# VH-VL binders against Beta-L-arabinobiosidase (hypBA2): the designs that were tried, part 6

Target 1, 158 residues: Beta-L-arabinobiosidase (hypBA2), of Bifidobacterium longum subsp. longum (e8mgh9r892to1049)
Amino acid sequence: TNVDSASKSTTNVAKDADVTGTTYAEKDTNYPAKNAVDGKTVMESFWGTKGSENKTDTLNIKFKDGKQKIDDIRLYFYQSSSSQTISGYAEPANYKLEYQKDDGTWAPIADQVRTPNYAGANYNRIQFTPVETTTIRVTFTPQAGMAVGVKEIEAYNT

## First folded at step 18 (VH-VL)

Design w1 (from u4 with light chain R53Y)
Fold by ESMFold2, look of step 20:
Structure w1 (fold): chain C 158 residues (1-158), chain A 119 residues (1-119), chain B 107 residues (1-107)
Amino acid sequence: as target 1 above (158 residues)
Amino acid sequence: QVQLVQSGAEVKKPGASVKVSCKAFGYTFTSYFLHWVRQAPGQGLEWVGWINPNSGNTNYAQKFQGRVTMTRDTSISTAYMELSRLRSDDTAVYYCARIWHAYDAFDIWGQGTMVTVSS
Amino acid sequence: DIQMTQSPSSVSASVGDRVTIACRASESISSYLNWYQQRPGKAPQLLIYAASYLQSGVPSRFSGSGSGTDFTLTINSLQPEDFATYYCQQSWTYPYTFGGGTKLEIK
């Protein structure tokens, strides 16, 4: 079943979250970390890793309203094309989803079902056994020669 | 029944090439990356690289760059790994393996293909 | 590249014993460590993913723990089918790398 239609009836708890990214080189560009949680999936509003020398980069999302129960994450990647003015971006080769436990340590989210299985060019839906957490993080490995752009990350309890 | 079935054993001379096939059954071939891992006799496991069967994009370990080519034929759900300019230290069992993308764990393995390189 | 060091390289044990196998990464891999069992003449099989989660169909006598750089596979109450070689593998960054293996032999 199309869970996107169902999700229109529930709250995105990641919207306007306190967000930080690991790349410093992107801090003074148009692509700050806050763009990943502003509720927009349009081309101009994304967090970008262009110029990063890191093998991976991480986006840390602390929910505005504290601890939330979630079982559904939506990830939207920016992809450069001939119809776009911003170049050098493609979906990552992989991404890793973790949540923060009560003791402050991190754990991979268990029982993930991804649609699509590998990172898709735009929309990615990840469903999983519910967790209760204040904070999630996503770590991205870029494709060779490309940067990663995250248009939005959303989190739901469906 | 999810399964990866590989081509049979090969014996090659140094300087030759070998092409190993890996046929997928019981799942959508283009929905998962396929990785190749090798194991020299009596030794551990070494990652060779991956192919995205949908796009044809590849990523090779630096050690194999310039000698390995990974391809696929989506019409028969089959991936291929070709290794050229073979030398004796390429003697190994070559496995194809499906990646579980959430954890990048190899959840399905082919039975392996023994490639022997000897003069 | 992340180097994976596995110890011991071999262990002799009896049916019913408890065995622990250690795996250390040269830098943090968070919890992205997987464990495989390989029986002689067979392909590896996934046992544990993401440090501590059991793969479907794996008996509960297997468990994994650790995060960061230090990880442990534990087998409680060894069974005859558990005599095999065990490998850890990091899945944090390319190239994915494996430990050198631990051969578990019957005493």
Scores: ipSAE 0.797, ipTM 0.904, lowest interface PAE 0.8, mean pLDDT 89
Fold by ESMFold2 at other seeds, look of step 19:
Structure w1 (fold): chain C 158 residues (1-158), chain A 119 residues (1-119), chain B 107 residues (1-107)
Amino acid sequence: as target 1 above (158 residues)
Amino acid sequence: QVQLVQSGAEVKKPGASVKVSCKAFGYTFTSYFLHWVRQAPGQGLEWVGWINPNSGNTNYAQKFQGRVTMTRDTSISTAYMELSRLRSDDTAVYYCARIWHAYDAFDIWGQGTMVTVSS
Amino acid sequence: DIQMTQSPSSVSASVGDRVTIACRASESISSYLNWYQQRPGKAPQLLIYAASYLQSGVPSRFSGSGSGTDFTLTINSLQPEDFATYYCQQSWTYPYTFGGGTKLEIK
């Protein structure tokens, strides 16, 4: 899929965010959470869940500049193939997108329009009614027998 | 109008198989997973599994693993659920339902197909 | 598997009343809880998604609340057409599971 610049805004507020993941990181340090926000969508720069025993894994993204208004998130997944040779990765079966409210509790982002509707192998764009938040999180359910690789997550105010 | 239309009621004997169809209208069939949910008479709802109509990939509840097969024909926008080695406790209305992927809520349901398993 | 417990199993109320229906998950599901209305002989219909968001076309007398494990559906100013069975459903992890249902009867 050719990634088009769909937004009028060039400010990715998730770039270089303070990120943490729930994956079993001590056994696979090649694919740390920081790779999901480094602004690179190239093959070898991704956060990976390979070896995770969790039913789901979560990526938490705390914006570097505090509270931001966002209405557009882009997710890029790694998929193993003959030309993308790190094995055992496919797009998740589903992903859940939430923001942190001022009281510290989490809410699903309302009014999401996803392109594509289910998780696509590479590029996913999610547009929604704007929220103001310091932190978003994404929870991934893998396909059976596969791991989830996130090449990048971006957030914009378009 | 967006809708899911299912095949008609079936009566089967124990040990037989049944294949229920679900035809999509008014939306792009390959853009949404289809789930199957059943309801025994006078009882609640039970998730059976899903199919991705684009890839053909499936996910089945463990209870049905080995007895259920979900397939589709994208040329006619139709999904199928086949349940084999039927038992009396498989008697239920079987629904297909479209998932709203942002929330995994079932936003469109078929009308249901009654499957009765009796001797 | 996440077990969903609904209460009460049935309720009888008058037109104009406020009715609440509870749904409890055996473990946290964040806010990924959906509510459905099923009229006799019909397929379920989505009312509320993600605990509190009203589906398009659903009357504003319906509302949902809760997060974590405890959720409620509220019907304000009950109408005769609200006679139905109501189900909650968690959409946090597979297998997706439903509450046992609450049958609402209007006196």
Scores: ipSAE 0.795, ipTM 0.907, lowest interface PAE 0.8, mean pLDDT 90
Fold by ESMFold2, look of step 19:
Structure w1 (fold): chain C 158 residues (1-158), chain A 119 residues (1-119), chain B 107 residues (1-107)
Amino acid sequence: as target 1 above (158 residues)
Amino acid sequence: QVQLVQSGAEVKKPGASVKVSCKAFGYTFTSYFLHWVRQAPGQGLEWVGWINPNSGNTNYAQKFQGRVTMTRDTSISTAYMELSRLRSDDTAVYYCARIWHAYDAFDIWGQGTMVTVSS
Amino acid sequence: DIQMTQSPSSVSASVGDRVTIACRASESISSYLNWYQQRPGKAPQLLIYAASYLQSGVPSRFSGSGSGTDFTLTINSLQPEDFATYYCQQSWTYPYTFGGGTKLEIK
């Protein structure tokens, strides 16, 4: 086994990725998409959809080092739990994971095993048959009356 | 063996309510949302909504908002759908179905419960 | 709400035939389209998820294709047990909606 292979197996290839989204929180939260890939899973750094009028909101995550082989995504949601958190956030009702193929089209990631099965309040691990891609996207459907906050999205080749 | 087993057929008059049960076997009841889908005789399928059995949170199709209530009893792994102010066009087979969360595909279905609403 | 239009509404075919069923969404659903088979008097059963992935235990003569708004289910070499009604369903946004169904009958 070479050192480069071992390094990629432990490296979060989504960190500091070029991110875009369908909506940023435009109100008093100022929680931009870049917070979802800043390497922090703490409560104060997240991307939020509060104020969005969309049925769904999407993050596109383009890896900084180009095409990567990945088989493991870790997804951390923000939740409103105390007077010290921003109100109105809960894990989504569902989230959809897709990767960009070489021809620029999108496909759902195949063979996903999710832990937990539905979106967990914080940590979610999604393991799958490896894909090679430059870009993943995640589309979130909020719970009724709530917004979605994403503390971090990580991607690995394990 | 994973399965969903529903309560038996119901006959109701207009204006009444019906409560259909759906008991889960062979998997952790609180780990999957449970959806309800209905099918009028000779017709296609219509989504009613879902319940998260762990939290009790629900989401209803707008058509049923205000008339449907979904609940559960986690101690017996059972979900319930109650439909009130019944009309003749509520006559249908009501299915509960487990969602496969990665793709939101209905991978396990109950056998269905016929609800007939007639004068 | 996303309208799912399924065609044809019925098909007469013989054992051994190739049958294609179309499903169209009123707006893009990416690849979040599922196909179900329903035999008379039975609950629907999942055949294909995410447009083209075959559910475990489903024979390889079934296949799905498409993305965006236009999708197809293909049955190669039709067998006697395939005579049933087929439904597509979008799982992109709530409310989840179904096509009107395609009844496949023996000729």
Scores: ipSAE 0.806, ipTM 0.909, lowest interface PAE 0.7, mean pLDDT 90
Fold by ESMFold2 at other seeds, look of step 20:
Structure w1 (fold): chain C 158 residues (1-158), chain A 119 residues (1-119), chain B 107 residues (1-107)
Amino acid sequence: as target 1 above (158 residues)
Amino acid sequence: QVQLVQSGAEVKKPGASVKVSCKAFGYTFTSYFLHWVRQAPGQGLEWVGWINPNSGNTNYAQKFQGRVTMTRDTSISTAYMELSRLRSDDTAVYYCARIWHAYDAFDIWGQGTMVTVSS
Amino acid sequence: DIQMTQSPSSVSASVGDRVTIACRASESISSYLNWYQQRPGKAPQLLIYAASYLQSGVPSRFSGSGSGTDFTLTINSLQPEDFATYYCQQSWTYPYTFGGGTKLEIK
């Protein structure tokens, strides 16, 4: 296979985005929001919600290059295991995807097709009717007794 | 055709338990969480909780914690909800419903199971 | 828990009328508000998801609007099959909660 940049490349417009999480999660974990957009899925490069008492926690992702057309989001969750030894993490019970409209208000992303349907332990792909936006946000509800770790969130125009 | 088919009506005494079944047809049972919602006669709808049929993980509304148990048998694509220490105010139609995970909307409902609790 | 207040509790209307039904959340739920129709003796059926998106197969005379705490369902040009009870439901946080319902009756 010979991949050239025009033929097979996809641009992750969320990489190195301006990212903020809920204040509690930002302050009370050693896993800051910027880890969710650093392009790394290596152990311990994730945003974590451990210690949060919120019912939900949210990541806001403002694309570095401004307004982008996107139709494909990829979410990678951290899951505690024998080889991923930071304890107390599992994929969320659910996650909600929204985009910011030009008037600054938020809307759920319509027509989502998720693979898998419920949050999978690591890789999740969400395809949808394209939107043009500067900013997406994702809100996570943890499983009972667990925290949510996000290794990466990516956004593409495919 | 995508369907959820529930077990038949039950009549119970206060203090007993009831177990309602919900069998899935026409879709991959383990690919969607299954929720339970109840409706007292002439009243609105009340969320009971969910089960992940793949893992068996559950989440119950606090009101039912300690009295409800949700289980499943993936070999027959069937989920179960058991409610114990029944009271007269547990009289309701109990629905199972499939969740549309992008919006947490209930897109497929079972036909409902009437549970009557009376002395 | 997020309380959902639905009004009116009932409404009497004629075929061809326009009806609006309100639903208010006790705190912001963004746009994660779903609407259901329930005919007598039947399970609820999804009409609208995420405040304003119409479920497949639902007639275009149904529409939803709102965000935050205040939401409406509108039915334009009522048909005989629209006489039912309507419920809103928030899907923002557990426990998911429903409005008390609005019974739409033929006048």
Scores: ipSAE 0.795, ipTM 0.902, lowest interface PAE 0.8, mean pLDDT 89

Design w4 (from u4 with heavy chain N52H)
Fold by ESMFold2, fold request of step 21:
Structure w4 (fold): chain C 158 residues (1-158), chain A 119 residues (1-119), chain B 107 residues (1-107)
Amino acid sequence: as target 1 above (158 residues)
Amino acid sequence: QVQLVQSGAEVKKPGASVKVSCKAFGYTFTSYFLHWVRQAPGQGLEWVGWIHPNSGNTNYAQKFQGRVTMTRDTSISTAYMELSRLRSDDTAVYYCARIWHAYDAFDIWGQGTMVTVSS
Amino acid sequence: DIQMTQSPSSVSASVGDRVTIACRASESISSYLNWYQQRPGKAPQLLIYAASRLQSGVPSRFSGSGSGTDFTLTINSLQPEDFATYYCQQSWTYPYTFGGGTKLEIK
């Protein structure tokens, strides 16, 4: 008589995750790492690398409910435009997507299909062979002269 | 089926410029960055830089900054690399290569274009 | 810039041998290490990506391993068509850099 839920794709297991970043410029205290997992994809809620001296910066996302099966990541970048109040942001030149194995080591996520292939200005969907993990990380390389802003990272089991 | 086809060999004098073309077939040109990599005779591989095919944005290895210009014409699915103020140590085969963005691996290479710089 | 040190520079081996080629990065590149085969007079071809994953169509006698700074390409049961030069390449940070190459000669 009981009926299971129709779809797992509505559960974003990254929402409110324990998130840390390799940079958060001390002068830009308004854009903390937690903004990348707060469930908001609007322009005013993002994590930013402005002021970073690193060649790359990394976000670590530890899921709040422990080990999760995921096969679908959605990644939303902030982009500065003529309508924006915050300058100096563009989608990265590339991003690297990894999961943490049970032994604590990291591996690239296998069999990624990216839409779009290179980092798109806002929405990016990455589908892949399912992994079971507590933690993912994403490493961003900025375009020359720009910083990277991440509005949201979502993870699903579709 | 999927391939990158480059322009023919060039012989140049020191101080001149060369422009190499790379035409894409069998995939959507604007969906992937194109990189350029060179190989001097009997030597290894050296990264020159990339072009974003849609925006035209570029990134160059520092040693080529100021001498290299990468462009593209999306209407004919073609990328170009121009290297100026040539010197004898620019003699190399120049490859264009498509990047596989998930792993930044060069999954498709052009056949190469020999550029010879001699007095 | 990340320096990639590849060894040996050259190796001679017989058909059926196991050959191991090493690649070391000057700093951690996680598992973002790719291997290419270049036959004489041809463009390089992707063999292995992400340290250990075989590109489509690559024979199973090829394998890759390693992470961090130390990586290995192994060819098990060497075949005559495997004579080529092999390059590793880091894809962690720009500029992307290549190892100096290993020329595999079949005895």
Scores: ipSAE 0.802, ipTM 0.913, lowest interface PAE 0.8, mean pLDDT 89
Fold by ESMFold2, fold request of step 21:
Structure w4 (fold): chain C 158 residues (1-158), chain A 119 residues (1-119), chain B 107 residues (1-107)
Amino acid sequence: as target 1 above (158 residues)
Amino acid sequence: QVQLVQSGAEVKKPGASVKVSCKAFGYTFTSYFLHWVRQAPGQGLEWVGWIHPNSGNTNYAQKFQGRVTMTRDTSISTAYMELSRLRSDDTAVYYCARIWHAYDAFDIWGQGTMVTVSS
Amino acid sequence: DIQMTQSPSSVSASVGDRVTIACRASESISSYLNWYQQRPGKAPQLLIYAASRLQSGVPSRFSGSGSGTDFTLTINSLQPEDFATYYCQQSWTYPYTFGGGTKLEIK
C-alpha cells in the first residue's frame, strides 16, 4: 500500500491523447479509438475490435503535452456479460506494452510489475522503471472468438 | 521455492490417450497462464497451447486442435494436458511452463514428462 | 505463423571464444524475442527476454541484441558449462514458435 502513497503525480497524461488504432470501424462505428483516452470508464465508452480479422490490434497513444515521464499505466477492459447490451467482448489473452524512444524506435517497457499478472477483466495496473516518452503503444491478442474492448488507458508519474 | 513438478514417464500404444499433470509450488497457481511445449527426441521445441488457470479457457495450436484437452484443478494447483489418438510421432518430452505475462517468456519450466508411443 | 530460423545449427568452439548465434523471424516481432538454454537431459531455461534483457542469475557474458526480424545471442567468453543447445522463441503472436536450435559444442 505504501507504494501508492509515494506518488509524484495524480495527473493522467494520456487523457485526451492523440490516439489511433489498427482496427477502425466504418464511419458509423460507436467504438472509436478516442474512447480509450477520454477519461471515461463507462460501459459504452470504449475502443472495440469487433469485426477485426487481425491476429493482433494496436492502440497508439501520443500524449497531448509532448514528452512525459511515466512509471504507471492503468488499463481498463470492457467485458460482455448477460447484464450488458454489448456482446462479444472479453479481456485479451495478452497485451504488449511499448514506448517510443527519442530516436523514434520502439522498446518494450522494462521491469513491468502487473496487477493482476494476466490481463484482468477490467482494471489492470502496470508499474515499471520510469521512461520519458511522447508515445506509448499497446498491442492486444484476443481470446479465441472474442473481441477486445478498451475502456480507458491512463498514464501517471507516481 | 517456485517450481512446476510433472507426472512420470508414460509408455503408450498408438491410438491410446495420455494425461500429463503439472503441479505448481511456491506461487499462486491462479495468477499465471500455464503453457505446454513438447520436444521430440533430438528435436526442437513445439508450442501446444495454454490454459487460463482461473477461467479454464484454453488456446491450442491448430496442429493439436481436436486431439488435445487442457484442464486444471485449482484446489490442488495442478494443470493437465491430455493428448488422444496417439501416433508414433507424438513421442516427445512434454513440458508445462509458466508464462511471464509482461514479455510472454517462459520463466519457469516443469522437468518434462517423456511420452513414448510404440507398437 | 511466424517462422523462426536459427543459424548455425551447430558450432564447435574453444573455452574463451566469442560465439554468436543468429535468429531470424519471417516477419517483424518487434523486440518480443526470448532465448533459452537447454543442457542435455534438462528442461529449457530462460536466458534472455525482450531481445536483450538478461534473466536474473544469468552471467553477464551472455548478451542479446536485435529488433524487428534479426536477433543475435552472444557469449563473450565461452565457459565449459555453456555446452548446451540454444533456442530463440518469438512471443509476438500465437502460435508462439521456436527456432530450430543451435547446439554449442566446446572443444
Scores: ipSAE 0.799, ipTM 0.909, lowest interface PAE 0.9, mean pLDDT 89
Fold by ESMFold2 at other seeds, fold request of step 21:
Structure w4 (fold): chain C 158 residues (1-158), chain A 119 residues (1-119), chain B 107 residues (1-107)
Amino acid sequence: as target 1 above (158 residues)
Amino acid sequence: QVQLVQSGAEVKKPGASVKVSCKAFGYTFTSYFLHWVRQAPGQGLEWVGWIHPNSGNTNYAQKFQGRVTMTRDTSISTAYMELSRLRSDDTAVYYCARIWHAYDAFDIWGQGTMVTVSS
Amino acid sequence: DIQMTQSPSSVSASVGDRVTIACRASESISSYLNWYQQRPGKAPQLLIYAASRLQSGVPSRFSGSGSGTDFTLTINSLQPEDFATYYCQQSWTYPYTFGGGTKLEIK
């Protein structure tokens, strides 16, 4: 470990989570929801919404080890940029972060500080007042004419 | 001090166009979408759409598709909304507003620009 | 499109009164409901976000509650500056839509 790692290093509690999505690209495609939590932020592993009939699409992420305290979420978006990428993907127009309360209802995560403020093309860091939860969900609204690809979502207690 | 300052009131005839400006102060213009919202006299607020300040990409409410064009000039931190083929029911105060992306709440509003469409 | 219905459309009240304003969405918006205050001749100002969170600088006499489809703005102990029009707004899906407004007037 280095000095920075020792002061900030925590486990990604979303890795290999039980994840479901409201859709994925061209149903029965290689871009299933599990790709968003496999620990890979490379362009080949993402969950995609291309072909979705929904106005918004949602990923539900149930942590493998039950209730976790988290204060830091990282989102990595897929973007179409070359003939080597799948066409029709851009970062969403917005994304909404919620956690599941003990009574099973959902609440927006409070006191979010986002870097960058709007969805960035790749890396997004969201820091917030800690919550304790078993499950988070993220709801994505695409930009007009585009689909949303999520390479990874991570959650930490920093 | 964070603020949005809009251009002055406009009087137009049916069939004309209007272009409203919105200049940002006190924050990084390219870090937030700008939205436009209008309010007809005696009516509620109506969302028109947004512009992505960096890419220039837009998203318009269906009601305005084909009649509205949103642009920006990042060198002067200014967004524009142009509405064409004006009708009398386009008479409204037009606001620009900054979105707070975590909650999509309009946290900063311009002072509004009255556009009156009459023959 | 999600329709937002506010009630009442108008209310008369006295300084010191408690007032409640209701907002109903035509479908669930989770807690993505914002409230705005608009004083005469002024732009709207954000009052409450995420159904129940007070915007910075908003007096604690304002509170919001609800989730799903039914939401309430409560003003405890009305002050003279609170006589204004109040709007709810859903921020769940485009187009973002507003309630028709509630005009709060002095008795």
Scores: ipSAE 0.805, ipTM 0.911, lowest interface PAE 0.8, mean pLDDT 89
Fold by ESMFold2, look of step 18:
Formats: sequence, C-alpha cells, structure tokens
Structure w4 (fold): chain C 158 residues (1-158), chain A 119 residues (1-119), chain B 107 residues (1-107)
Amino acid sequence: as target 1 above (158 residues)
Amino acid sequence: QVQLVQSGAEVKKPGASVKVSCKAFGYTFTSYFLHWVRQAPGQGLEWVGWIHPNSGNTNYAQKFQGRVTMTRDTSISTAYMELSRLRSDDTAVYYCARIWHAYDAFDIWGQGTMVTVSS
Amino acid sequence: DIQMTQSPSSVSASVGDRVTIACRASESISSYLNWYQQRPGKAPQLLIYAASRLQSGVPSRFSGSGSGTDFTLTINSLQPEDFATYYCQQSWTYPYTFGGGTKLEIK
C-alpha cells in the first residue's frame, strides 16, 4: 500500500503485539499484559499493576509485523469508580514513551504532543515526529496508593 | 506571555507556618501539574512535590510529609504551598514550576519566593 | 531515591572556551535527564531535556549526551551570557532529584 493510504486506514500496528510487563501483578493477576493490545478498550480487558511493589512498571510492546513507522499512540487507562467491580485503579501520575532504535538501545519519543497533557482518566493521544521501530515501551508511575490499569495501547501511522 | 508569578518574600519565626502562592498566566492552568522546588541560600535545588490542578491530588517528597500542604484555586489559576512547623533550615527560595509531562522537565518557573526563618 | 552527582562543582573559563560538565545517576534513568541554567538571583531555565534535546530558543553551542547513568553537558565557544550555575535533574522517578550544580565563572 501507499504509505499515505495506510495511514488513512488507521491500522493499529500494536494489535496482538508480543507484550511483556515488569510488574509483579503480571505474574499473579487475571489482568495480564496481553490485555493491553487485544484491540478492546472495555473495562474487563486491561493489564493491571495491583500488587506491584515497584516504583514504576513497564510494558514492552513488540509489533507482530516487525519494523513499523509510527507517529501516533493512543493509550487508554482503567479507572475505578463506584460502578466498577475492580477497585484501586487510577490513571498514572505520569507515563514515559520510548522506542527501540535499530542498535537495540532505547530513546524517548521526540516532539510529543499529548492530549491531554497529563495522563487522562481514559483516553490519551500522543502525536510525535515519526519513528521507525519494532518495539515501544511505556513506563508508568502510579498515583500514591493506586495501581495502573491499561485497557489498550494502539500505534498508528497517520 | 506564559508566566508563573509568586507572592512576595516572607520572614518567619521557628514554629510558624508560611503559605506561598503561584498564579499562572498565558496557559491553561488545569492542563499541567504544578511542582514546587526549593533552594537554600548557596545550595542546590530540592524537589518538594506536585499538585494535580483538577483533582487536587498531591505527591510530596518524604522529607516534607506531614509538614507541607499543596492546594489550588482553579477559578483564579493559583496554586499554594504551605509549610508548617518551620525551622531555620527551611530558609530557602521556593519556586513553583510547570511540568512538561512528555519529559517531566520543568519548562516554566516562577520567580521564586524567599522564605527566611530566624529567631 | 536516585542520587545525582555533578562534577566539577565549579569551572573557571574564558569566552570562546569549550566546557564539559558531568552528571552521574546512582541508577539507570534511561535518557530522562534534564539540564537547567541558573543565573544569579534568577529562577532556573530549561536548557536540555531527554538528555540531548535542546529546548526552544537555546543556542546550538549547547549540547547534551549520555544515557543510563552517565551524562554530559557541553558548551562550545562560551559566550558572556553563559556564566551561570548549571544543574542536572533526573525525571525518571519521584522524588525528582538534582545534581549539586556546577558554577561556571569568568577566568
């Protein structure tokens, strides 16, 4: 396909990615890392950090189709409320976006424009100068006393 | 244009409290966390904590837990930091600073408020 | 807490000189390292973010490098306005911590 037509189709290159997390909760919870890339933004399908003793936790997302050009990440957080059956979750205090360079090292994604600027309760859109990469990682710092739940992370070439 | 303007210098006795204000101009106050950083005379910079402008949630450095309270009034785009039970080693310039959330860099700083604690 | 060690604590230099300032983190902070310039009696100003990215309006004679634990600020061809104190800051985990500063003075 034409690069412009692929970006206009808004193909999510993170869907069904090979995902690993650094959290204790990944190992001992029903909310595994794979839920962050299953293409669902519903409440019951999320990766959760509840029970983690780490100051931060990281998701590594390796695209299933190898190296991709991306310029747009969409990140959906789970937030506990009075109507939720899963307690103790709020959007993180911050999140850090990095991509893997061809030499295997990591760099922060440059020129990020975030909507909203701080981590929003559900939907977050991050637009940036395009990178070509096989893998992104996101590192989350929770708000005090809370865990981080990620319903979905999507990546696009727009 | 984009600016943080702080309240004036304060002189306090040990055991008192001080409340410093920080008013935002030229940007949407509720779109960014506001952090507080202090600098003792002739010394380096020390992070105090942050406030979330919409929720009012805070995060304080452990050193200040129980003595610092951060608040805000969104109707006037103003954040406040109150430090209680002052002691002489709290003498410092107190800065508010806006965080650039993508990189957690302090991209806008207030002019600073000198707080002097002396007998 | 992540300890930031900055060296040297002071430097005497002349206009036109090249100066390097080192900053070391006690554990990896990836590339989440920011540099600030502080003139006497003024608030700090952001120079460099993400280890190597220049803030808007910062002259190209400033550059940053490093990742992990070891970082460097370089100032090529010093100008009179560059005589100030420089601080590094890690933005990886709370509490965000600063280096002890490097005071750059006219020789």
Scores: ipSAE 0.811, ipTM 0.919, lowest interface PAE 0.8, mean pLDDT 89

